# Ledger of designs, part 22: VHH binders against q8ne09r852to980

Target 1, 129 residues: q8ne09r852to980
Amino acid sequence: KFSDLLNNKLEFEHFRQFLETHSSSMDLMCWTDIEQFRRITYRDRNQRKAKSIYIKNKYLNKKYFFGPNSPASLYQQNQVMHLSGGWGKILHEQLDAPVLVEIQKHVQNRLENVWLPLFLASEQFAARQ
Below, E stands for the ipSAE of ESMFold2; O stands for the ipSAE of OpenDDE; V2 stands for 0.75 times the mean of E and O plus 0.25 times the DockQ between their complexes.

## First folded at step 18 (VHH; framework vhh_8k46_1)

Design p3 (at its last look DockQ between E and O 0.68; V2 from the best seeds 0.00; counts 0 for: pae E 5.0 > 2)
Fold by OpenDDE, look of step 18:
Structure p3 (fold): chain B 129 residues (1-129), chain A 126 residues (1-126)
Amino acid sequence: as target 1 above (129 residues)
Amino acid sequence: AVQLQASGGGFVQPGGSLRLSCAASGFTFTNYAMAWFRQAPGKEREFVSAISTSGGYTYYADSVKGRFTISRDNSKNTVYLQMNSLRAEDTATYYCAAHEWFDEYTFLDSSDYDYWGQGTQVTVSS
């Protein structure tokens, strides 16, 4: 399970490398960045805002989340777009905190349902068991 | 100067409706979540409703769920509170407030809000 992978640093690194060899590192990067965001205390509003802006700029664009190889379905992309201010562009400099969490859910879904099974079925994984 | 100008309050009978408006100026409205609070005489100020910057998320106190609706028009720098099925216990001074950073866990805390408007009185009485 994905949660088990998170608790094993060595295996997590193997998973990261696996994704890299498949040119699919962005999902884990996005998930990790949002996870880091979630760990910022609510009292540190400035740091949360800065991290939100960073995440928005890096992932919420046509090259990733709103691109053809998005971890989210078109429907889900539309939902996130609406939550972000509307179609065509994200209207606000920063994203509301719940929006980031929603994005992470979609990313995590692909990690868990697509990449993790492939990783677990790999020869490399089997060789380490 | 920052200003939040609330309007729409007044007298109404139980079961009636009011629509509050809060016009914002002096700050970048689209960067702020907006909320309504209310305070009745002899009571503490309490959260009523909040709306995220984009309007994608709305929150309501249990006491007003199903009766009140918060909305915003970013083109007009205005937040609204539609109040239906008003009750005597809704009688209070209503305040509009702005929060630069919207977190789902902080919107209930009045101390986290950056700007406050003057109150508008809502009186529900037969």
Scores: ipSAE 0.548, ipTM 0.786, lowest interface PAE 1.1, mean pLDDT 93
Fold by ESMFold2, look of step 18:
Structure p3 (fold): chain B 129 residues (1-129), chain A 126 residues (1-126)
Amino acid sequence: as target 1 above (129 residues)
Amino acid sequence: AVQLQASGGGFVQPGGSLRLSCAASGFTFTNYAMAWFRQAPGKEREFVSAISTSGGYTYYADSVKGRFTISRDNSKNTVYLQMNSLRAEDTATYYCAAHEWFDEYTFLDSSDYDYWGQGTQVTVSS
């Protein structure tokens, strides 16, 4: 069902709108940006590097991943901080690509285990079936 | 100028140990992932091990996993390869290499590395 929802353009847009009304659109945006990074062919090295820096700057901050409403627990946030090489490296340098995959795991877990069940149980979703 | 100076090679008997060092200069070491490759006479250069810029991720070729350990000391701008339980098949020239970007898709491919050392010879024989 999760994969079917992601392949249905109409229902994907409904899921995105649902997340907006619950102030949780950042999870899907982050997941999508990292998925796009993973789809950039490795031979486009400059483009992969630029996308990774964009993702780092947008999501690895106290407003989202290292903040109170992070998809990751404090322990998981600290693990990502350590794997990143510390706050100074996050702020001023390029991160190793596997760090982005680790972040996507935590974001996907919340999308799948919290937001998707709530969406599927929503009145609007049921009315469209 | 950028330099990667590998050292610590030599002759060792099977089952023995060696530690290789690669001292880096001419670039910001903490911005680079480091790797070891090796090449025996008449064979293609092959991946041995890689370490991410922060040291948080390490990778090994199957043939060396469990016997070799890569590490880095960012205060000394140096990457190391601890080689234990050496075999005749480990005989090769070992090259260190630097890659500004560490990507899970490209660390195996020698063509993606920006800088290369001149190598150090490791010979494992009775």
Scores: ipSAE 0.140, ipTM 0.550, lowest interface PAE 5.0, mean pLDDT 86
ESMFold2 (binder alone), look of step 18: mean pLDDT 81; pTM 0.810

Design p4 (at its last look DockQ between E and O 0.05; V2 from the best seeds 0.00; counts 0 for: pae E 15.7 > 2, placed apart)
Fold by ESMFold2, look of step 18:
Structure p4 (fold): chain B 129 residues (1-129), chain A 126 residues (1-126)
Amino acid sequence: as target 1 above (129 residues)
Amino acid sequence: AVQLQASGGGFVQPGGSLRLSCAASGFTFTNYAMAWFRQAPGKEREFVSAISTSGGYTYYADSVKGRFTISRDNSKNTVYLQMNSLRAEDTATYYCAAHEWFDDYTYLDSSDYDYWGQGTQVTVSS
């Protein structure tokens, strides 16, 4: 289970390495960056703004979230686009926290339903058990 | 050892008021956001209210907004819940809880809270 993996620092690092070797590290990076955003208190507005802009620039583009390898379906991508206020706002403004949480939800679903099962079935994981 | 000691519950008529207190010990109180959850018989535990480490930001469930006020006194290591205009639906055991890594999106889920009090009973009946 993904939550159990988060509690085991050694296996979390093995999972991260597994994703890197399978050219699939963006899901975990995106999830982690949004989780870090959620750890920044609302009163630290400059830090929250900077992190939100960083996440937007890194993940909300055609190379990841709005591209063919997105963790979200085209329907879900359109929902996020609408929630964000449209493509023009995505390009020029920070993302509101509800938008980032929605994105994280889709990323986590792929981590749990695709990558974690493949990791647990890997030969390297089995050898360590 | 960590202790959260909730008090101030009781029996009150509809429309009445109560103030709950939760005294904390065994951890650095100012590093923790504080919250109140409640559980009625036969129901799941539900979020009521939360307050940031400094007290600068407060959060409320829609069902209590405008009637309940959360506050904290960091000099007394105590969080409070002022409950006004009480209704029968507010009848529950009220639990205080502490959350070390608080943010705008982890305050609702009881699984994100590190420490829990034993609770205090609030009964609203005519």
Scores: ipSAE 0.000, ipTM 0.118, lowest interface PAE 15.7, mean pLDDT 82
Fold by OpenDDE, look of step 18:
Formats: sequence, structure tokens, C-alpha cells
Structure p4 (fold): chain B 129 residues (1-129), chain A 126 residues (1-126)
Amino acid sequence: as target 1 above (129 residues)
Amino acid sequence: AVQLQASGGGFVQPGGSLRLSCAASGFTFTNYAMAWFRQAPGKEREFVSAISTSGGYTYYADSVKGRFTISRDNSKNTVYLQMNSLRAEDTATYYCAAHEWFDDYTYLDSSDYDYWGQGTQVTVSS
């Protein structure tokens, strides 16, 4: 399970490398960055703002989340777009924290249902068992 | 200076409707979630409704769900509270509040809000 992978640093690194060999590192990067955002203390508003802006600029664009190879379906993309107030709002610096969490859910879904099974079925994984 | 100017309060009979407005100035309105709280005499201030910066998320107290609707117009720096099917227990001073919506917090906690406006009185009585 994905949660088990998160608790095993070595295996997590193997998973990261696996994704990299498949040119699919962005999902894990996005998930990790949002997770880091979620862990920033409420009191550190500046750091949260900076991290939010970073995440927005890196992932919330047509090259990734709103692109043709998105971890989210077109319907889900539209939902996130709506929740974020549309492109006009996304282009602004600040984005609602719940929107990032929603994005993370879609990313996590692809990680868990597509990439993790492939990883677990790989020869490399089997060799380490 | 930061200002939240609420209006729209008044007297209304049970079952009636009111629409509150809160005009914001002195801060970047689009960076803040907005909320309504209310306080009746002898009672603690309680959460009524909140709306995210983009309007994509709305929250309501159980006591007002289905009757109240929160909305915002970012082009006018204004948040609204449409109150339908008003009851005597809705009688209170209503306050508009703003919170920078970058955090994963409970919108119920008034202490997390950064700015507050003056109250507008809503009285529901036959």
C-alpha cells in the first residue's frame, strides 16, 4: 500500500527511481510538495504562501495537472478549475489550501492505482523480496 | 486602514428574508476567505457561514443550512449572506470577518480570523 511505502525510506526511493525511469516523476513530486505544504505550521503564513505559489506555478498548469497527461480526468480537472475560481483565480498568487488537497487526492489516486501496482509487479521489486 | 462595513440588517417577521452585505477595503480582498458570525444577547459568538477566496467552498452552521446562502463578488470586494425562512432564534448581531485562507484550519474558530467588521443587527419577531 502507498502508506506503507511512505514509511519505508529505502523502498520509497526505489519507487521514486522507478517512476523516473518511466518519465513519470511529476506525480510523486506534486504529491510530496503538497504534503510538505500541509505540514507547514499554521503560524508560518509566509512559508505557506511561498510554498502554495510554488506548487501552483509548477503543477497547476497545462503542462501537468491541466494537460493531456494529467493525473486527473477532464471532469476532475474542470471540478478543480471551478473550485479554484477558474483560470483567472489560478493566475493569482494565492490559492485556497483545500484546492491543493483536492489536487493531491487525484495525484495520489494515480500513484496508488496505476504506478504502485506496476512497481510492485516489477522484476526489481521482486528481486528485493 | 482595514474596514469591513456590514449592512442589510433590520426587523423582519418569522419566515421573512434579509440579505446582508459586507463591503471590504484596506486589504487584498481576493486573498481572504470571508465569514459571517453572529452573537445574541447573553450568548457566545457563533459561526454562521464562510466562503473561500474563490467561492469554490462554502460552509454553514447546521442551524442555518438550507436557509442561508453565502456568496461573494470579488469585483466589488463584497461578501453577502442571503437569509431566508428566518426564525426568532436567528435574532442576533451579525459580524463579517476575514481570514487569509492558506491554512488547513477549522473555519468555526473565530480566533483564527484576522479582520472583523462592526455588527449589523438582525431582529426576527412577530
Scores: ipSAE 0.190, ipTM 0.576, lowest interface PAE 3.1, mean pLDDT 90
ESMFold2 (binder alone), look of step 18: mean pLDDT 80; pTM 0.811

Design p5 (at its last look DockQ between E and O 0.64; V2 from the best seeds 0.00; counts 0 for: pae E 5.9 > 2)
Fold by ESMFold2, look of step 18:
Structure p5 (fold): chain B 129 residues (1-129), chain A 126 residues (1-126)
Amino acid sequence: as target 1 above (129 residues)
Amino acid sequence: AVQLQASGGGFVQPGGSLRLSCAASGFTFTNYAMAWFRQAPGKEREFVSAISTTGGYTYYADSVKGRFTISRDNSKNTVYLQMNSLRAEDTATYYCAAHEWFDEYTYLDSSDYDYWGQGTQVTVSS
């Protein structure tokens, strides 16, 4: 389970390396950046806002979340676009925390349902058992 | 100057309905989440409901779920609270508030809101 992987520092690093060899590092990077955002103390508004803008700029673009290799379906991408207030808001403003959490759900779904099963079935993982 | 002007309060019998409005000015309304809090005499201010900047997410205190509906009209810079099936325990001064950054951890705590209105009185009595 993905939560079990998070508790094993060595296997988490192996998973990260697995994703790199499959040109899929962006899913884990995005998940991790949003998780770090969620762990910034809520009273540090400036830090949370800056992290939100960073996440938006790095991941909410045609090269990842709104592109062909997105963890979200076209319908889900359109839903996130609508929740965020449209492309103009995404380009020039911060996103509400609940929008980031929604994005993280789609990223986590692909990590859990596509990448983790492939990792657990990999020869590299089997060799360490 | 920032202004949040709540209105629509009044006297109503139990089971009745009221619709509160909060008109905002002096800031970019679409950049702020909006909320309603209430305070009965002798009690602490408590969270009622919140709505995200675009209206895509809404939150409710357990005591009002299913009876109250928050909404916003960004073209009128106004947030609303539709209050149905009112009870005596809903009697309070209702305040609207604005939160520059909407956060799933901070929407309940009144100290995290940046701007406050003067409130409107809601009295539910036979």
Scores: ipSAE 0.140, ipTM 0.557, lowest interface PAE 5.9, mean pLDDT 87
Fold by OpenDDE, look of step 18:
Structure p5 (fold): chain B 129 residues (1-129), chain A 126 residues (1-126)
Amino acid sequence: as target 1 above (129 residues)
Amino acid sequence: AVQLQASGGGFVQPGGSLRLSCAASGFTFTNYAMAWFRQAPGKEREFVSAISTTGGYTYYADSVKGRFTISRDNSKNTVYLQMNSLRAEDTATYYCAAHEWFDEYTYLDSSDYDYWGQGTQVTVSS
């Protein structure tokens, strides 16, 4: 399970490398950045804002989340767009925290249902067992 | 100065309706989630409803689900609470509050809210 990878630093690194070899490291990067955002204490508003802006600029664009190779379906993309108040709101610096969490769910879904099975079925993984 | 001006409270019979309004000023309204809390005499302040900055997310206390509806108009810097099918137990002073960077885990905690308005009294009695 994906949760098992999170608790095993070595296997997590192998998974990261696996994704890189498949030109698909962005999902894990996005998931990790949002996870880091979620762990920032509420009282550290400046850090939360900075991290949110970073995540928005890096992932919430037509090159990734709203692009043709998005981890989310077109329907899900539109849903997230709507929840975020549309492009006008996304262009603003601040987004609702729940929106980022929703994005993370879609990213995690692709990680768990597409990439993780491929990783576990790989010869490299088998060789380490 | 930050101000949250609530209005719309009053007396109503059981089964009646009221619509509360909270007009915000002195801060960037669109950067804050908004919520309603209420406090009855001798009771602790309790969460009623919350709405995200864009309105994409709404939350309700179980006791008001299906009866109350929260909404906002960002062009007017105002949050609303439509209260239908009012009951005697809805009698309380209602407060609007603003929360920056709320999520599904933090909207219930009144201590996390940054700004509070004055209360508006809602009395449901036959």
Scores: ipSAE 0.201, ipTM 0.588, lowest interface PAE 3.0, mean pLDDT 91
ESMFold2 (binder alone), look of step 18: mean pLDDT 81; pTM 0.815

## First folded at step 19 (VHH; framework vhh_8k46_1)

Design t1 (at its last look DockQ between E and O 0.90; V2 from the best seeds 0.00; counts 0 for: pae E 4.6 > 2)
Fold by OpenDDE, look of step 19:
Structure t1 (fold): chain B 129 residues (1-129), chain A 126 residues (1-126)
Amino acid sequence: as target 1 above (129 residues)
Amino acid sequence: AVQLQASGGGFVQPGGSLRLSCAASGFTFVNYAMAWFRQAPGKEREFVSAISTSGGYTYYADSVKGRFTISRDNSKNTVYLQMNSLRAEDTATYYCAAHEWFDEYTYLDSSDYDYWGQGTQVTVSS
């Protein structure tokens, strides 16, 4: 279902707007940024590295992924923290690329299981059908 | 200057064990994935094992899975390769290598590694 949304530009935009009205646009932003990262050719190490650093700084902090409104459970946050190598590494060092994929999984989970159902159940969505 | 100094190689009988160490200096160790490669006479260098910067991810060649274990101690700037149940076909010169910023798509290719150490010989023979 989420994949279907991705293939429909118009509905994707409606979904984005829906998330904004619920102060949850960060989830889609995070997912999208990591998706962009994943699509960078592995041969372009510098671009992948730069994008990884951008993602780390923007999302892997106490304001979002490690915050009270995280898309991940406390257990999952701890798991990601462990995989990341701890706060010291997150704050001052480079993050292993696979960790971003793990983050995206948790974000996608909330998008698919929480926000997408709400979106599909909304009057706005029904009005367009 | 960047240095990767491997040690721990030697002669061992089939079924025996060895533990290789690779001490790193001259670069920010914590930001580099580490790997072991090996090359037998007349053969191409082949991937053996890799470990991510934090140690959260490890990878092994199929031929060594279940027998070899890669680990690292970032406080000592050292990567290890515990080799158990050694076989004659494990005989090779083993090389330690470093790759900046671990990527799941690049750890298999020796050409992607930035630094290499001197080899340490492992000989498994009865």
Scores: ipSAE 0.762, ipTM 0.877, lowest interface PAE 0.7, mean pLDDT 95
Fold by ESMFold2, look of step 19:
Structure t1 (fold): chain B 129 residues (1-129), chain A 126 residues (1-126)
Amino acid sequence: as target 1 above (129 residues)
Amino acid sequence: AVQLQASGGGFVQPGGSLRLSCAASGFTFVNYAMAWFRQAPGKEREFVSAISTSGGYTYYADSVKGRFTISRDNSKNTVYLQMNSLRAEDTATYYCAAHEWFDEYTYLDSSDYDYWGQGTQVTVSS
């Protein structure tokens, strides 16, 4: 289902708006920022590094990924912390690209298993069917 | 100046083991992914193994998977390659290399690595 939504620009925008009205925009913003990172050609190394740092600073913090409203469990958060090289590295250094892909998997799981079902059951979606 | 000092090579019989070390200086080791490449006489340099900056991700060429293990100790600025079940085709000069930031798309390409060691010879022969 989530892959089908990605191929429909109008419904993707409706899903984004649905998340905004439910104060849940961070999941889709995080997923989208990481997807944009993944689509930057590896030949644009400086651009990929800059985007990676932006994503790390915006999402890998106590207000989102390492906080109570994280898409990841405490166990999964600790695994990502370990894979990242620890809190000091997250705050002050570059982060390996595969860590971002791992984070995206957790974010996508919540989008698919929590938010997408609620969107498809919403009055907004039903009205367009 | 940047230095990558590879060591631990030698002569070994088939089925034997060696442990390579690569000591780094002159750059912030914790911010670099590390890799091993090898080159046999008359052959092109080939990828062997890579490890991410934190050590959380490792990659191996198919020819060495299950026999070689890459590791790193960021407190000692050193990367290691444990080579088990060695075969004659493993005979080569082994080079360590450093790549600023680890990217899953570029670890195979030797041209993307910033710093290189002088190499250490591994010879597997009866």
Scores: ipSAE 0.183, ipTM 0.599, lowest interface PAE 4.6, mean pLDDT 87
ESMFold2 (binder alone), look of step 19: mean pLDDT 80; pTM 0.809

Design t2 (at its last look DockQ between E and O 0.85; V2 from the best seeds 0.00; counts 0 for: pae E 3.5 > 2)
Fold by OpenDDE, look of step 19:
Structure t2 (fold): chain B 129 residues (1-129), chain A 126 residues (1-126)
Amino acid sequence: as target 1 above (129 residues)
Amino acid sequence: AVQLQASGGGFVQPGGSLRLSCAASGFTFTNYAMAWFRQAPGKEREFVSAISTSGGYTYYADSVEGRFTISRDNSKNTVYLQMNSLRAEDTATYYCAAHEWFDEYTYLDSSDYDYWGQGTQVTVSS
């Protein structure tokens, strides 16, 4: 279902707007940024590294992924922390690329299991059908 | 100067064990993924194992999966390769290599590694 949304530009935009009205646009932003990272050719190491650092700084902090409104459970946060190599690594060094994929999984989970159902159940969505 | 010094190779009978070590210096060890490659006479160098910068991810060639274990001690700037249940086909010169910023798409390709150590010979023979 989420994949279907990705293939429909118009509905994707409606979904984005829906998330904004619920102060949850960060989830889609995070997912999208990591998706963009994943699509950078592996031969472009510098661009991948730069994008990884951008993602780390923007999302892997106490304001979002490690915050009270995290898309990940406390257990999952701890798991990601462990995989990352701890706060010291997160704050001062580069993350291993696979860690971003793990983050995206948790974000996608909330998008698919929480926000997408709400979106599909909304009056706005029904009005367009 | 960057150095990767491997040790622990030797002669062992089939079914035996060896533990390789690779001590790194001259670069920020914690920023590099580490790997082991091996090359047998007349064969191309092949991937054996890799470990991410934090040790959270490990990868193995199919031929060594379940028998070899890669680990690292960042406090000692050292990567290890525990080799159990050794076979004759494991006979090769083993090389330690370093790759800046671990990427799941690049760890298999030897050309993506930035630094290489001198080889240590492992011979498995009855």
Scores: ipSAE 0.731, ipTM 0.865, lowest interface PAE 0.7, mean pLDDT 95
Fold by ESMFold2, look of step 19:
Structure t2 (fold): chain B 129 residues (1-129), chain A 126 residues (1-126)
Amino acid sequence: as target 1 above (129 residues)
Amino acid sequence: AVQLQASGGGFVQPGGSLRLSCAASGFTFTNYAMAWFRQAPGKEREFVSAISTSGGYTYYADSVEGRFTISRDNSKNTVYLQMNSLRAEDTATYYCAAHEWFDEYTYLDSSDYDYWGQGTQVTVSS
């Protein structure tokens, strides 16, 4: 599934392009940014903190994760809001790193269960086989 | 000056309960993860429990999971440890500690904590 796509750099780029042509690239961008955060060595605390703030500001807002087209249900959004410490902490402070992993799970679920099946069934994918 | 003041220790019989408190001052409490460690005489300091900056994530050593509950009150700059079903093996000095920003990779290692309290003694004996 999505993990299989990660083992094929060319098909990963095709999937990214598919999402762009379908105005749905935000899920993959969010997943990728969080994955990059997870790969920053924990010895570089300042870089990890800065990346976490960047991710929070870019994705944890009413335009994406807490908006109508979120990869998470309203229940899941409320759960993430609680785990984050509330709207004030989201807007003005840093998130605990495990919150980012929880967000990534919801994003990955939509990538795997919605976008990847559509990609594999697309004319673009079939033409390359 | 930074201060972590642990309290609430004491003597209890096996099966009893205690609630530890750790009052913090001198730093922005909501930016710090909090933890409890313990040390018995002749042993190394060991991890007991940790709580994220928001309180949204809690972690426990296997030996205390299901019996101990960590919590925090960010309005009072205080972290708590509710200890139930206490056993003789829980006898130790309990220390609270603070670690700036919470990262899932660094909460177990005592060397990653920036501030430490002086501890409170818990003794479980018949």
Scores: ipSAE 0.258, ipTM 0.638, lowest interface PAE 3.5, mean pLDDT 88
ESMFold2 (binder alone), look of step 19: mean pLDDT 80; pTM 0.805

Design t3 (at its last look DockQ between E and O 0.89; V2 from the best seeds 0.00; counts 0 for: pae E 4.4 > 2)
Fold by OpenDDE, look of step 19:
Structure t3 (fold): chain B 129 residues (1-129), chain A 126 residues (1-126)
Amino acid sequence: as target 1 above (129 residues)
Amino acid sequence: AVQLQASGGGFVQPGGSLRLSCAASGFTFTNYAMAWFRQAPGKEREFVSAISTSGGYTYYADSVKGRFTISRDNSKNTVYLQMNSLRAEDTATYYCAAHEWFDEFTYLDSSDYDYWGQGTQVTVSS
């Protein structure tokens, strides 16, 4: 379902706009950024590192992933914190690549199980069918 | 200067145990994933185990899974390899290596590691 949306540029844009109207654009942004990270060739260490740092700074903070409106439960946040190596690591060092993938899983979960159903149930979506 | 000093190798009978240590200096240890490789005479160097910077992720060669355990103490800049149930085929020179910024897709390739230590010999023989 989510994968189908990804393969339809027009509907993907509608979904993005839908999320914006619900102040939830960060989920898709985070997912997309991590997806872009995952698509960087493993041989390009510098580009992967740079993208990882960008993602870490933008999303792994108390305003988003570790905030009150996190896509992850408190338990999941704690798990990610542990995997990350703690706040000190998050704030001052580079994260291990697998941690980003773990974050994406939680974000994707909310996109698929919360936002996508709402989008598909919307009047706007129905009007285009 | 960057240094990786391995120790703990020796002679042991089959079924025995050894614990290898690798003390790191000259670089920011917590920014590097650490790994163990081994090379037996006449064979290519092979991956044994790797551990992420935080220790949250560990990886093992199939041949050592369930028998070897990699760990690290970032406060001591040291990585360890607990080797249990040792076999004759585990006989090799073991090398410690460091990889900046751990990537789960690159840890198998020795060419991706930035620093290497001197080897420590492990001999398993009856």
Scores: ipSAE 0.726, ipTM 0.860, lowest interface PAE 0.8, mean pLDDT 95
Fold by ESMFold2, look of step 19:
Structure t3 (fold): chain B 129 residues (1-129), chain A 126 residues (1-126)
Amino acid sequence: as target 1 above (129 residues)
Amino acid sequence: AVQLQASGGGFVQPGGSLRLSCAASGFTFTNYAMAWFRQAPGKEREFVSAISTSGGYTYYADSVKGRFTISRDNSKNTVYLQMNSLRAEDTATYYCAAHEWFDEFTYLDSSDYDYWGQGTQVTVSS
């Protein structure tokens, strides 16, 4: 279902607005930033590395991914920590690109299984049907 | 100066095993993905295996999958290639290479690698 939303630019914008109204925009922001990273041509290594560092600093911290409101369970957070090479590497170095894809999967899971059902059941969505 | 010192090659019978090592110096090893490429006479250099900066992700050419295992020891600045069930077509010069940062799209292309070792010869007799 989430893939269907991505193919409908108008409904995607409505979903984004729904999340903003419900103070729940971090999941979509994180998902979108990683998606933008994935769209940068692989031959532009410097731009991909810079975006990767931006994503790491913005989302892989105690305020979001490693905090109480993470889209990932403690077990999943520990898996990402291991794949990243440890906390020191997360804090001070660049992160391997596949780790970002792994993080995006956890974020997408919450978007699909928590936020999307709430959006589809919302008055805003029903009014447009 | 940057150095990648490959070793462990040699002559081996079909079905045998070799373990290649590549010791790195002159750069921050933990910031680099590592790979092995090989080149037989008259052929283009081809990808064999790659490992991410953390070691959390590994990739293999289809021709070696299940027979070769790449690993790294970041405390020793060394990457390894365990080669089992060797075949005549594995005969080549094996080169280790270093790629700053790791990306699922850039590990196959030799032109994306920043540093190269001089290679070590692997010869599998028929």
Scores: ipSAE 0.194, ipTM 0.593, lowest interface PAE 4.4, mean pLDDT 87
ESMFold2 (binder alone), look of step 19: mean pLDDT 81; pTM 0.814

